# VHH binders against Protein DOG1-like 4 (DOGL4), part 116

Target 1, 232 residues: Protein DOG1-like 4 (DOGL4), of Arabidopsis thaliana (Mouse-ear cress) (q84jc2)
Amino acid sequence: MSKMRNLVEEKFLEFYESWVIQLELYLHQLLIAHNNNTMSETELRHLISKLTTHHKAYYTAKWAAIREDVLAFFGSVWLNPLENACSWLTGWKPSMVFRMVDRLRKSRVVLVEAQVKKLEELRVKTKFDEQKIEREMERYQVAMADRKMVELARLGCHVGGESVMVVEAAVRGLSMGLEKMVKAADCVRLKTLKGILDILTPPQCVEFLAAAATFQVQLRRWGNRRHYVTHS

## First folded at step 12 (VHH)

Design kc68 (from kc1 with S54R; framework vhh_7z1x_3)
Fold by ESMFold2-Fast, scan of step 12:
Structure kc68 (fold): chain B 232 residues (1-232), chain A 122 residues (1-122)
Amino acid sequence: as target 1 above (232 residues)
Amino acid sequence: QVQLVETGGGLVQPGGSLRLSCTASGFTFSSYAMSWVRQAPGKGLEWLSGISGRGGHTEYADSVKGRFTISRDNAKNTLYLQMNSLQPDDTAVYFCAKWDEYLGSTYEFDSWGQGTQVTVSS
C-alpha cells in the first residue's frame, strides 16, 4: 500500500536524500584520510569538523520537522524497511556506536589506558541515559492506555463543539510529549558522539567516523537492494 | 567486471591546464559517487574531489579548490577533472575511485583505475 505524503514528509525526504548523498562524499574523504598518515592534525580536525557540522545539520532539520509532524518519524517514508527495523526512538541507538569504538581497540592506532577508561565511563553514562528515556517512553505508553484517554477518544466520536476542542488539546499534549522524548534521545546521541570525539585523537576520530558512515551508507544500500529485488 | 580507465595525463608547464577523463563500465554509473585521488612519488594517497551519482553535489580538497573542477556525463559513463593553474606539486599519478561496499575490517575503495600520470615541469 502506497502512502500519501504530506508536505513535511516530502520536504524531509528531499533533505534526507541530499544529506545521505553528502555523507557518502564525506565517507570518501574519511577513507583516504584513514589510509594517509601524512595528513596534519589541522587537516584531520577540519575533516572531523565537516562531519560534526553535517550531523548537527541533520538534527536542526529533524527538530524543525518534528515540531510540525513528529509521527512522520516513526514510520519514515524516506527510510527503507531495514533502516526502520534498526531504529530506536527515530534514530540510531547511542550505545551501539561503542561497538565501532571496540573495533578501534584492534586497529593499528592503539588506544591508551586513559582513553579506554574514559570511553568505558562514557559507555556506562550513555546506557544510563538510554534507560532513563526508555522508562519515560514506558510511562508515555501507559498514559496512552489510561482510562481518561480512552474515554476522551470515545467522546470524540459522539460530542461536537467544546468536546472536540478538549480532545484536540489532549492529542496536542501527547504529540508534544512525544516530540520532547525524541529530542531527549537526539540529545543523548549528540552528547555520545561529542564525548567519543573529545576522547579520541584526530586519526582515531577519522577511523571512528569512517566506521559509522560506512555502516549507515551500507545499511541503506542493503535495504534498498532487498526492496528493489523484491518489488522490481 | 567493474573497470575504470583514466586518460588525459601528460607533461604540462606550470600555470597550464589538463582535463582528465575516467571511463567506467560494469556497474550502474549514475548510482555511485565517484572521487579523484592522486599519489605523488614517495607520498600517500590524497583525496582531491568527489561528485554524487547525479552530479548535484561536489566536494573539493582545499589544495585544489578554485583550480580543479569535477564533472560527469552519465550518458557516456565518464567522469572528468578539469585542472587549471597547475603547479609543480600537482605532479602525481591520478586515479578515479568508486566505493560501494564495506570490505571486512578494511576501509578501502573497492574499485580503482590504473591511473594517469600528470607531470608539471618547465
Scores: ipSAE 0.509, ipTM 0.811, lowest interface PAE 2.4, mean pLDDT 84

Design kc69 (from kc1 with G56S; framework vhh_7z1x_3)
Fold by ESMFold2-Fast, scan of step 12:
Structure kc69 (fold): chain B 232 residues (1-232), chain A 122 residues (1-122)
Amino acid sequence: as target 1 above (232 residues)
Amino acid sequence: QVQLVETGGGLVQPGGSLRLSCTASGFTFSSYAMSWVRQAPGKGLEWLSGISGSGSHTEYADSVKGRFTISRDNAKNTLYLQMNSLQPDDTAVYFCAKWDEYLGSTYEFDSWGQGTQVTVSS
């Protein structure tokens, strides 16, 4: 009665565990840098580059994995239930990062009016891109429930060797559509992250990345401890 | 009560070696990533090295990479920093640190040791 995992799920689970452990080590660097006002711009930019490289490595690995099995990313086995509950199209919701940006308004390094304007413009554009993806996903889900899915269900009820192959081919075809939507969502995530980092100064980038990494690591720790800690 | 106690500092000549220890109590040591940081006179805190809770992952600042080695003994609740090829610029107070997820929303370390002085001079 055991649930079998495919090779893609097992390999990405191993990758993700390592990636999150490394993120926590980078979080320590960000927190120390945030507490050190004597760091040079070159040192701060180098630290920011480590984080952007780390996030790019995640998307490189993810896109390789979804080419083989995009469905592994819907209800991911490497995420705890709390992380899965907080996911939007296989990852963080792009507009959510502007809540981390709002924290910067109370920091030691205050945002200037020009930055506030650019961040608001980026927030509006990000929300628009988000809504476009949501509409495409809704259309995809509706299309999956129409005549094609009825035909797949019919074929499944009368499974023979040839019918099994036809059903598998059709499912792979549907998965290709999901792959395109996941990549579109990930492109919005990367554009939003790049946009924020382009607007912020290096010390503000460090604080923003520290806030984002803190949230990600904390959410994982809270979810992992729910079996050992009663919250009532 | 979280306590971190650093030991092993002292006076050493350039090119020499020292091994720092940090003894931890008051929390489940193996569940937390740990870092070594230092503060030179008149400077802010400089992050040097970090190690994951299990010891599977380590990271180093470029200034110490190849010269310093971080390790831990979870059975003894002890963190180590082996420092080789010491330079005058390594003169600082050395601290061990952890990040606590309960206070993570402050984006700060909540628990620091008292530090151990390392002086590199001829």
Scores: ipSAE 0.617, ipTM 0.845, lowest interface PAE 1.7, mean pLDDT 84

Design kc7 (from kc1 with W99F; framework vhh_7z1x_3)
Fold by ESMFold2-Fast, scan of step 12:
Structure kc7 (fold): chain B 232 residues (1-232), chain A 122 residues (1-122)
Amino acid sequence: as target 1 above (232 residues)
Amino acid sequence: QVQLVETGGGLVQPGGSLRLSCTASGFTFSSYAMSWVRQAPGKGLEWLSGISGSGGHTEYADSVKGRFTISRDNAKNTLYLQMNSLQPDDTAVYFCAKFDEYLGSTYEFDSWGQGTQVTVSS
């Protein structure tokens, strides 16, 4: 069985595949920088800015795409099943990045007390913002079970011009609600990423970004391996 | 077992050209992005260029943009670096590299190639 893709799905699939390929090339740069103690702060900052620009480009493309079809981002065709299983509201769960920060505390890089305090404050705020979005999603799901939505589902069984127009209006409303919620989640992701990078030194930023990119590339490879066949 | 072998280095005058090759074995070459990295005397590793598994995407360090061209031939398991307009500051040992999964969720070089020496001197 194969699924038909719409134009939004096709365009974003092409974008995402290129974006992930570029991320892997940036990962190579981060790993070399991580193992190089002779790079200047200016050189490290330049590399960090490449990664932040790359992530911002993702959200620019995503937000353009969800204006056209937000539903394409739920169970996305450009993600393998493992990537989709690990998604929280069409992307990474914001609090998850603090697991990568915890690696910095246990590795060769030493966080000073002031950094540890600021990271903990950011973690608490991120969890709070995340819970607010989870409550909004719950409210959205409860609204889907609302009497009016049940009535619209029944009307959809009797197709006619009037019924079709009413259902289309309701679907547009649902899509707009999801778009707003996805953008809210993405704003938390971007604020969390920026917050971490603002707290860390340039060498720590490089290690953090390398860990994040490694996880993203690794998750994609793990999910794709079940379809891998070696010619021998 | 993974093996990477770099060749094509040598002595060249400023403004000259060299083409480096890296022959890969022990893994599915087309499935991995590859990079060229160098180490100049008394300096750390410097990333120069990267290429996707398919060869469709390339990236360059600012120091080599417009002078170096990375390419690959997946049928021959070979990575190339065409170096033009060479400068004395390009003197270094040149390595090709791929990244393997590190225990602990960080990619790391499992093994580097042997390296090939490039000397730019008048």
Scores: ipSAE 0.640, ipTM 0.846, lowest interface PAE 1.4, mean pLDDT 84

Design kc70 (from kc1 with G56R; framework vhh_7z1x_3)
Fold by ESMFold2-Fast, scan of step 12:
Formats: structure tokens, sequence, C-alpha cells
Structure kc70 (fold): chain B 232 residues (1-232), chain A 122 residues (1-122)
């Protein structure tokens, strides 16, 4: 008897594999757009819209899946061990995207003072929101160590009607708490992404999205080559 | 060493059709997404179409959607672009391209063919 995948894990694995493949096709478009200064603003905005729609589709699918089984997103079977090791509350850490923003300062397009100021304000707000969620997660973990939860867990050692129902209720409560925290983290991710794209010009948005997609695809492929990590 | 060779270009009249081929060697073809890109004289590179390694996912630029079809034969290590309803503005050198995720963040395709010339003229 080993670990079995449930229906939520199977469906999301299929979704995620398709989603990452499509991300790479969008990356190819971004790479050409980044190196082509003759594209119109309308063409660039259309490409940016494709990427934002793609990322929103991910969160739509994720939130539907989390409603059914949030624990599937902690140590996800559709992510390799490296991707899981780099996760913060089931996804990318919001403040880390500002490292990609820093690389825009070295590109062929220059950030104006007003953009730098707005990006710094967004970075501070993102870090603050991120820390609020971290404190909530700490409180959640401490609450799980409370005498009451330990007592409920002990009652669940007995097979039979009432004690089984009590354990099931406790597990549902724990799952609902995790779902709220994951959704809060995802809201910070989406707000941060939208905020950056609203501040940047279309060519700068293309470079930022290319950097983000490149990192995501590279991390997945590097992690899938486990023998280079263990047998270097 | 990665090698990509495009063939199938030529002179065609407006409204005509051409099928381009790209023969790949030096890498596991089925493991990589591939793209078709063109460059008209005096213009920048324009991305046209992309296809996943398995061939199940395809994407097209609006300028060619409905007119061009990308496909691949992984057993033959060959990528195709079927071009229909060709217009004078389709005149360009056509390249197949591969992005190598292992070589770092240049934000550019790492591997290109030599290109094949397509001229659409009456």
Amino acid sequence: as target 1 above (232 residues)
Amino acid sequence: QVQLVETGGGLVQPGGSLRLSCTASGFTFSSYAMSWVRQAPGKGLEWLSGISGSGRHTEYADSVKGRFTISRDNAKNTLYLQMNSLQPDDTAVYFCAKWDEYLGSTYEFDSWGQGTQVTVSS
C-alpha cells in the first residue's frame, strides 16, 4: 500500500501539465516581442492580455480544486520536489517577483522616476501583505498544537460512530482554515502581478512576463533532471 | 550540436500556397516546443506560430491565424508550416526556432535555421 492519487490530484495534474505547456508557447511569443521594436502598442497589449488571462485561468482552476481538497496543494504531486521546495503557501512568494523587476533596469528600456516610485510603493505593500499572511499561518500552526486539538486527535484513535464524526469535523475545520490562507496568498499574488503590469509600459510588461515565464519553465525542467542534482 | 534546416520556400502569386519544412537534428526533437518566425526586409523578427513537443498544443499570431497551420512529425524530426491565402506582406525569410531552457536568461531563441525565402509577387 502506497500513496494513492485522489480525483482532485488527477484532474489538477492534467490541467497543470497542459497549463505549463501553453505557458511555454506564450513564452516563445514574448521572446520575439521582446526583441522586436516594431510591434504596435495594440499588438503588445494583446499579448500581455493573453498572459494575464492564462494566469487568471490557473487561479480559477486552483480555487475550484482547493474547495474540494486544499491539502493536495501542500506537497503537490504535479510539482517536482524542487518546485515544491521553492513554494510559499502553495505558490510563488509575492515579493520575489521584484527581483525580476530589478532586471528591467538593465534592459534596453529605461524605467522613469515615477515608475520606480510606484514599484517601490507596491513592493512595500506586497511585503506587508505577505508578512500578515505569514503571521496568520503561524497562528494556525500554534492553534493545531492546542490541548483541544490534541484531545480531538486522541479521540479519533477510536474506530466508531461519534469519535469518527468528531475527527471528520475537525479535519474539515482545518481544511477550511488552510483554504482561506491559500486564497489570501493567491490574492496577494494576483494584486502584485496586476500592480506591476499597470505600472509598466507594454514593452516593459513583455520583458517582465518573459523573465517570469522563463524562470518558471527553467525551474520545472531543472527539477525534472534530478540526476544532475544528485549525481553532479 | 543542434541543427535546423528549412526548405519549401519560393516565389508564389497572391492567393497561392506553400508548405515549409524544418528538419531538426542534434537534440530530442519531441521534448521541445518549436516556433516559426519570419523577417521581412528592413523589419524585425515576427513570431508566427508555435507547437508543443507532443504536437497537441498550437498557437498562432493574429496575422496568420486561419491561413497558416503548424504541425510536426516527431518520427521524422520534422516541423511543418502550411501557408494558404498568401499575401504580398507575407514576403520574408522564414525560420524555424528552438528555445533552449538550459542556457540561461537571454530572452532569445538559442537555435535557428538558415531560413527559407518566401516571395509573394504578382
Scores: ipSAE 0.612, ipTM 0.851, lowest interface PAE 1.7, mean pLDDT 84

Design kc71 (from kc1 with H57Y; framework vhh_7z1x_3)
Fold by ESMFold2-Fast, scan of step 12:
Structure kc71 (fold): chain B 232 residues (1-232), chain A 122 residues (1-122)
Amino acid sequence: as target 1 above (232 residues)
Amino acid sequence: QVQLVETGGGLVQPGGSLRLSCTASGFTFSSYAMSWVRQAPGKGLEWLSGISGSGGYTEYADSVKGRFTISRDNAKNTLYLQMNSLQPDDTAVYFCAKWDEYLGSTYEFDSWGQGTQVTVSS
């Protein structure tokens, strides 16, 4: 089991577990702030900044790890099967966060018409960016079935230094393409998150971040219980 | 059933110290992050400190950082808050809190204790 994990997987597993533990502690802060209508704008902005910095730290670590082994992020060992099933190009699907925004429309302090319009414009832009990346991924998958790649895969069936070197070079080339696509997807995620936070008031930002963190932490807990029962 | 019981509050002079305890039952204590929260008369809830299930990670509000220390004893199912250099503004009811919300539910703390009163006055 330990032998089947490479060093990138082991290092990122340690990072991710720490990152999620810290996210849960931030979630507690968000829940209290959400239920406190007397908190100052400065205090709310400070809390929002902590969450923004925390998410930025995740992408900094992820991009460093992906440069070493992007394939570790497809079917990640630090995610349970349910978390992996909910992944789109190694992370959350950007348009999904607008489901979290929908909860704000039922809050005591509702979104004003100008915010609704800006959020809809952002939603449309985000979906367009997602579709563009999905088309690139489709082209990548088609290229993987190309005769040239099939021939390289056949060479990998023959044990020898020369064949191994050719296959390793081809895998490195394919990994570079995946790295570019994952980074493009992450850029859409960060732009979508920033866009939402720029449109929302600080109390609405806290509610949005609480909803997002709740989903992430709860999905992990739910998936871990189901996975343990299924595979124990 | 889940139960949280806070103790250790009382009247203390400015500059004094108190240690609060929260005894938990009805759930696997070590599997849940816990928080200390307070509410002063006529004010909203204020988050003070949080600790991971293992005790390996802690967080503090800026208002209490350096003065308060959160800790836990998982063998005793007990959460602690050591409060030093107490100030009149620390006067409040102190609660321990656990969160475990399911997908599709409202995202609020699902378990609270009854609270313990801390009064800092001369």
Scores: ipSAE 0.552, ipTM 0.819, lowest interface PAE 2.1, mean pLDDT 84

Design kc72 (from kc1 with H57N; framework vhh_7z1x_3)
Fold by ESMFold2-Fast, scan of step 12:
Structure kc72 (fold): chain B 232 residues (1-232), chain A 122 residues (1-122)
Amino acid sequence: as target 1 above (232 residues)
Amino acid sequence: QVQLVETGGGLVQPGGSLRLSCTASGFTFSSYAMSWVRQAPGKGLEWLSGISGSGGNTEYADSVKGRFTISRDNAKNTLYLQMNSLQPDDTAVYFCAKWDEYLGSTYEFDSWGQGTQVTVSS
């Protein structure tokens, strides 16, 4: 049973594997662009657009999948254990990308004061939005432990056709709550990404996207390699 | 330890074709995406094409799309670039390149071949 995958998990696994493979190909393009100061603004914007479209494709597929089975995204079978350990509400923690932005502040192509101010304002707003979602998740976890859930657990011990339907309805309600929270977290992710890209120049956007893609691909490869290296 | 060796370059007339090869050793070839990159005289590095580890996904720069085809033979640890309809501005040193997850802090490819010269002229 622990090895079984439902249709949503199977479809998203196929999608995600292809999506990460494509991300690595875009990483190669970003690495060369980052180290090539002769590219035109038009060429850089085209590359940035490819990455933006690629990330939008991920969220389009994810939101379709969570409408069918949001629980598949808590402990995802398409992520290795290291990737799952680094997840915050089924994805990257929005405020963590400002660590990558901080590195840009110390790069040889420096940020101007107006950019620094806008990035700090965005960082504060992002952390505020994260805190709102974390409070909602806390309320959700408390609600799962309340008397309604205790009553459902008791009812499930004496299961019959009617009891099964009541439990299924309750699980569906819980899934809808999680779907809203995951979408809220994803909206913060997309707002944060868009906000950063809107503040940065095209060369700075390429450097930022290269750093983000590098981290994502490294984390996947480290997690996969560590499992094989530590096999008893 | 990691080695990439490019071959197949040479002098060719405009409109001609060449096939470049890159033989790889010292790493699990099928686990890494590979790229072809060129450097023309007086210009920076230009990314041309990339291929996933399995060969299932490919990408091309607009300057070569429809003219160049990237492929790989994982059993032979070899990367290929089929170059058709060559133009004088394709004159460059061509490199195959690999990125390593342990050296990603530099935001650069970690392994480059020595390159192979392609000259397109009458």
Scores: ipSAE 0.654, ipTM 0.868, lowest interface PAE 1.5, mean pLDDT 84

Design kc73 (from kc1 with H57S; framework vhh_7z1x_3)
Fold by ESMFold2-Fast, scan of step 12:
Structure kc73 (fold): chain B 232 residues (1-232), chain A 122 residues (1-122)
Amino acid sequence: as target 1 above (232 residues)
Amino acid sequence: QVQLVETGGGLVQPGGSLRLSCTASGFTFSSYAMSWVRQAPGKGLEWLSGISGSGGSTEYADSVKGRFTISRDNAKNTLYLQMNSLQPDDTAVYFCAKWDEYLGSTYEFDSWGQGTQVTVSS
């Protein structure tokens, strides 16, 4: 039996499918731009701005949706099992983008020493911010097993009117905690993306964004073809 | 074996129209976004237009917006580019293309066709 979708899940699924389709169209533009050294800086910046706006639109829609139902983003119905398996706190792990940056080190457009230094500083800070969030997630999970939460769960098994309101208040508190944590993770994601784009030249930004978009699109395609995967 | 074949190019006068076709085989056509790209003599590749696998979403370069229309017929595995109000600077070889991965090379595309020549001249 397939899982029933609530209104938030249906609305975000529709949004996400459209968002990924547009990302693929932008990917085509990025790949051609990467293979064309005659584009002006103005033209390249315009394309980079399209991608930046597109990613901002995703987080705007996501934060509106998590205000209504943050749990929809854990085991999301708009993501296939492979995408969900590669998810870190409802999205990509911030430090993973430095793997895309490493591709630039081998590209035609070579990074200068000052850029390498700034990228390494950003990588270290991003990892630090990730570890801080991971400690918060661990504390959240431990708090859910706290005696007081266990007592509230037991009270919920004895449905007597007033106990329902107490359980609902506890669940709301848990959801607010998750919402804050997800937003904190998304802020690290956005700060990391912005930091990388600020360090890179426009041609390097195009290559980086092409690599990132390619990974997202291909991961989705690989996951959707899951029934053909044979374990080796 | 992925194969893309472009047709419909030719000689046309300024202000004229042409319809290009790209016939695809060797992959599930409806599952891939497709693009039209051109290369004028002595110039780099220029992206013109893209269309989603379903045909529900399209995007155009500013240079062709309002003059060109991209469409597809998934039952026929065919991509189209309707070109109106053609100008001499539209003279180029036109290619259809699909991308399913980043190749890490500035001269490598995933699957793309052989191209069809469009010449706009009086």
Scores: ipSAE 0.589, ipTM 0.827, lowest interface PAE 1.7, mean pLDDT 84

Design kc74 (from kc1 with H57T; framework vhh_7z1x_3)
Fold by ESMFold2-Fast, scan of step 12:
Structure kc74 (fold): chain B 232 residues (1-232), chain A 122 residues (1-122)
Amino acid sequence: as target 1 above (232 residues)
Amino acid sequence: QVQLVETGGGLVQPGGSLRLSCTASGFTFSSYAMSWVRQAPGKGLEWLSGISGSGGTTEYADSVKGRFTISRDNAKNTLYLQMNSLQPDDTAVYFCAKWDEYLGSTYEFDSWGQGTQVTVSS
């Protein structure tokens, strides 16, 4: 039944495909802006605003969807296997974006000392929040193992009873915990992105967003092209 | 190999119209988003418009919004830019561009056409 889609999966697949298509068009704008040193601050801020609005739209749609079916986001049908393999709690790992920020230090536009200090403070805070979530997920997985054992024992004792209801109750409990964890991880992602954009100048923001969008679009294209590798 | 050829440029009076075409070959045209970009004399590259592979999603720079229309015909492997209400500051070389892979440490389009010159003057 792994290939059958429920309504939440179908709706989010449609949304996500459109969202990524729009991201690619924004990437084209970012690439030109990054290679054009004559754009005004107002023009750059407008482009940055388009990207931040686009990312906010993603989390608005995601949180509505996980409220209905958070399990759809674990092994998502709208993501290819490579995207799923690179996923950390249904999305990108927050600390990984600082590797993209490190490329800005090698750019022709040098980060000033005050920016470097603020970025390091944000990096430390992001890693702390990330590790806190990892500990909560580990605790959740241990609780799942305990709960599963208890539910399996009950199922065995009530073979003639309504096993479906007991399983559904256990799954709902698991889903509520996962929803909370996913939202916590998304909050760290959004705080990290906002923090970086608040520290960087508009040209640096464009370069950072170009790097982030490039990674996301590239990962999707490489994963989708996997079929050619296996059949070539 | 990937080839992009722009045509349709020329000399036009202010307020006039031109339709640019970009013929693509060497790749699955419908699988790639395409953009129109221009470079005016003494200026940097300016992104004008983009269109998704299916043609269902389009974007425009504020400088051309309402005046220019991007479209594509995937059966003919051709991208179009309809330019209306042309102004002297629209004078530039116009390029079509695609991007599908990140190469090394650069964030640039991987394929460009040779361009077509548009001159708006009296």
Scores: ipSAE 0.630, ipTM 0.850, lowest interface PAE 1.6, mean pLDDT 84

Design kc75 (from kc1 with H57Q; framework vhh_7z1x_3)
Fold by ESMFold2-Fast, scan of step 12:
Structure kc75 (fold): chain B 232 residues (1-232), chain A 122 residues (1-122)
Amino acid sequence: as target 1 above (232 residues)
Amino acid sequence: QVQLVETGGGLVQPGGSLRLSCTASGFTFSSYAMSWVRQAPGKGLEWLSGISGSGGQTEYADSVKGRFTISRDNAKNTLYLQMNSLQPDDTAVYFCAKWDEYLGSTYEFDSWGQGTQVTVSS
């Protein structure tokens, strides 16, 4: 096995392990808050703020890391194979969070019709933004396979001189394009998350965040255990 | 098969201290984050503190920060809560809790202990 981690991968692995552990501690708080109908709105909003700050910290660290090595985020070493298989442009697919919102219908805190309409409007907009990013990704992939890229790959077999500089400039350009696309996808994720939290009441926000954190932690545990058999 | 047993509760004077223990069995203790939760008479469940599986990360509710300390001994499968500067409103049944998996539509803890009663009164 010749897989080696670079410095960016090692630093982000350390960050991500700690970040996920902290998410699980916040999940415990969300689960208790969800089962407590006597918490004040101020207490619920404080907990919601902890989660939004935690997610913002992730994107701050990620954007710093992708500026250094965006390719580390495609097939990430800090994610297990199941997490990597479920990834869309280095993270969760924005429209997926509306599946988490569907769980609120089974809650004691029921969505009012006005909220359902706003969530549907947000879902449509999110899907539109998601498709725009997918079209940009398609253009990027086509550009990588064009005649110019094939020619540059051939030149990369030579050592020294102008050809090395041309290949390095081309690789830098490809990385910059990929960085912009990943950051655009992350902006859709953040806008979708904020939009949902702005529509929901504090108790509904707690339930939504608990659902999202549960999915993330559960997916990681399933992938790490490889538990695909339910009988013994 | 998962079992959590809380002990160490009792009657204590205001300003006093107690150390609660939670003995775990039926799962790989070191692989799970654990929490302390309480329920006062006539109130809902209140989350107090949480600790990562390794013990390297801890969190506290503002109501207990600086007074309570969570710790664990993975070799003994035991979770602890050191409670100092106890006040009458700390009177509650104290539970240790573990979350394993999503078990339906409620997003609830799937394993609770039986609880240990703490009474802070003169």
Scores: ipSAE 0.656, ipTM 0.856, lowest interface PAE 1.5, mean pLDDT 84

Design kc76 (from kc1 with H57R; framework vhh_7z1x_3)
Fold by ESMFold2-Fast, scan of step 12:
Structure kc76 (fold): chain B 232 residues (1-232), chain A 122 residues (1-122)
Amino acid sequence: as target 1 above (232 residues)
Amino acid sequence: QVQLVETGGGLVQPGGSLRLSCTASGFTFSSYAMSWVRQAPGKGLEWLSGISGSGGRTEYADSVKGRFTISRDNAKNTLYLQMNSLQPDDTAVYFCAKWDEYLGSTYEFDSWGQGTQVTVSS
């Protein structure tokens, strides 16, 4: 007997598999563009726009799905265990993306001092926004154990047949709080991505996006292989 | 050991058609996206088309969209490129390419074929 997935999990699993397949095809384009010195600025900007649109499509689909079932995004069934282990509030940790930016300092396309300064300012701002969300998550976890939740749980235990309704109401309230926090985290992700792309030249944007897509696709492939080996 | 072998190139007149093939070995072909890439005389590498491992999704460069069709036969470990309405600017060496690398690698395809020459002239 296998555990059945709910409709949100099934729909997003189908969407996410398709989305990652398209990301891999865009990665092929980014790899060639990065190693091709004959592409025009217009051609590079067009490719960057395709990736930006692709990431926006992900957040559009995600926000529709979390409105229906945000808990599906905590320990997601469309992610392997390695991908889940590397997640921060249902996605990539915004400040970690600056490690990809650090590689641009050692690439064939060198960052100028003005770009380095703006990227450091953006990194500090991103880390501040990230920490603010972490504090909100801590408050959320405390609320899970507060008197209101304890009272609702006790009422459910003593009312008998009404316990399911009490639990459903409590879970719905908690889900609304998580949805707000996940959207806040996603807004930091989108602002960080936009900020980096606004600071970088088109060739540097291509290298950055290639690094990010490489990490995402390889983490998925590596995790899928290791997942089937792990027994304990 | 991964091997990619391209065939099907040749001389063709403008407006003509060619079908390129890439035979793959040494890896689970159906698990990897594949691309067709070309290099024209005096120019860099140009990405033309990509196809997902299942064949369910394809992508094309604007320069070939509507003229070229990528496909694959996973039972035969073979990738295809059907080229129609060929133009002199399509003259190039055509390569098939595969990418699969671990964290910390370079941003390059991990496997390339030897290439097949396509010449479009009157």
Scores: ipSAE 0.667, ipTM 0.867, lowest interface PAE 1.4, mean pLDDT 84

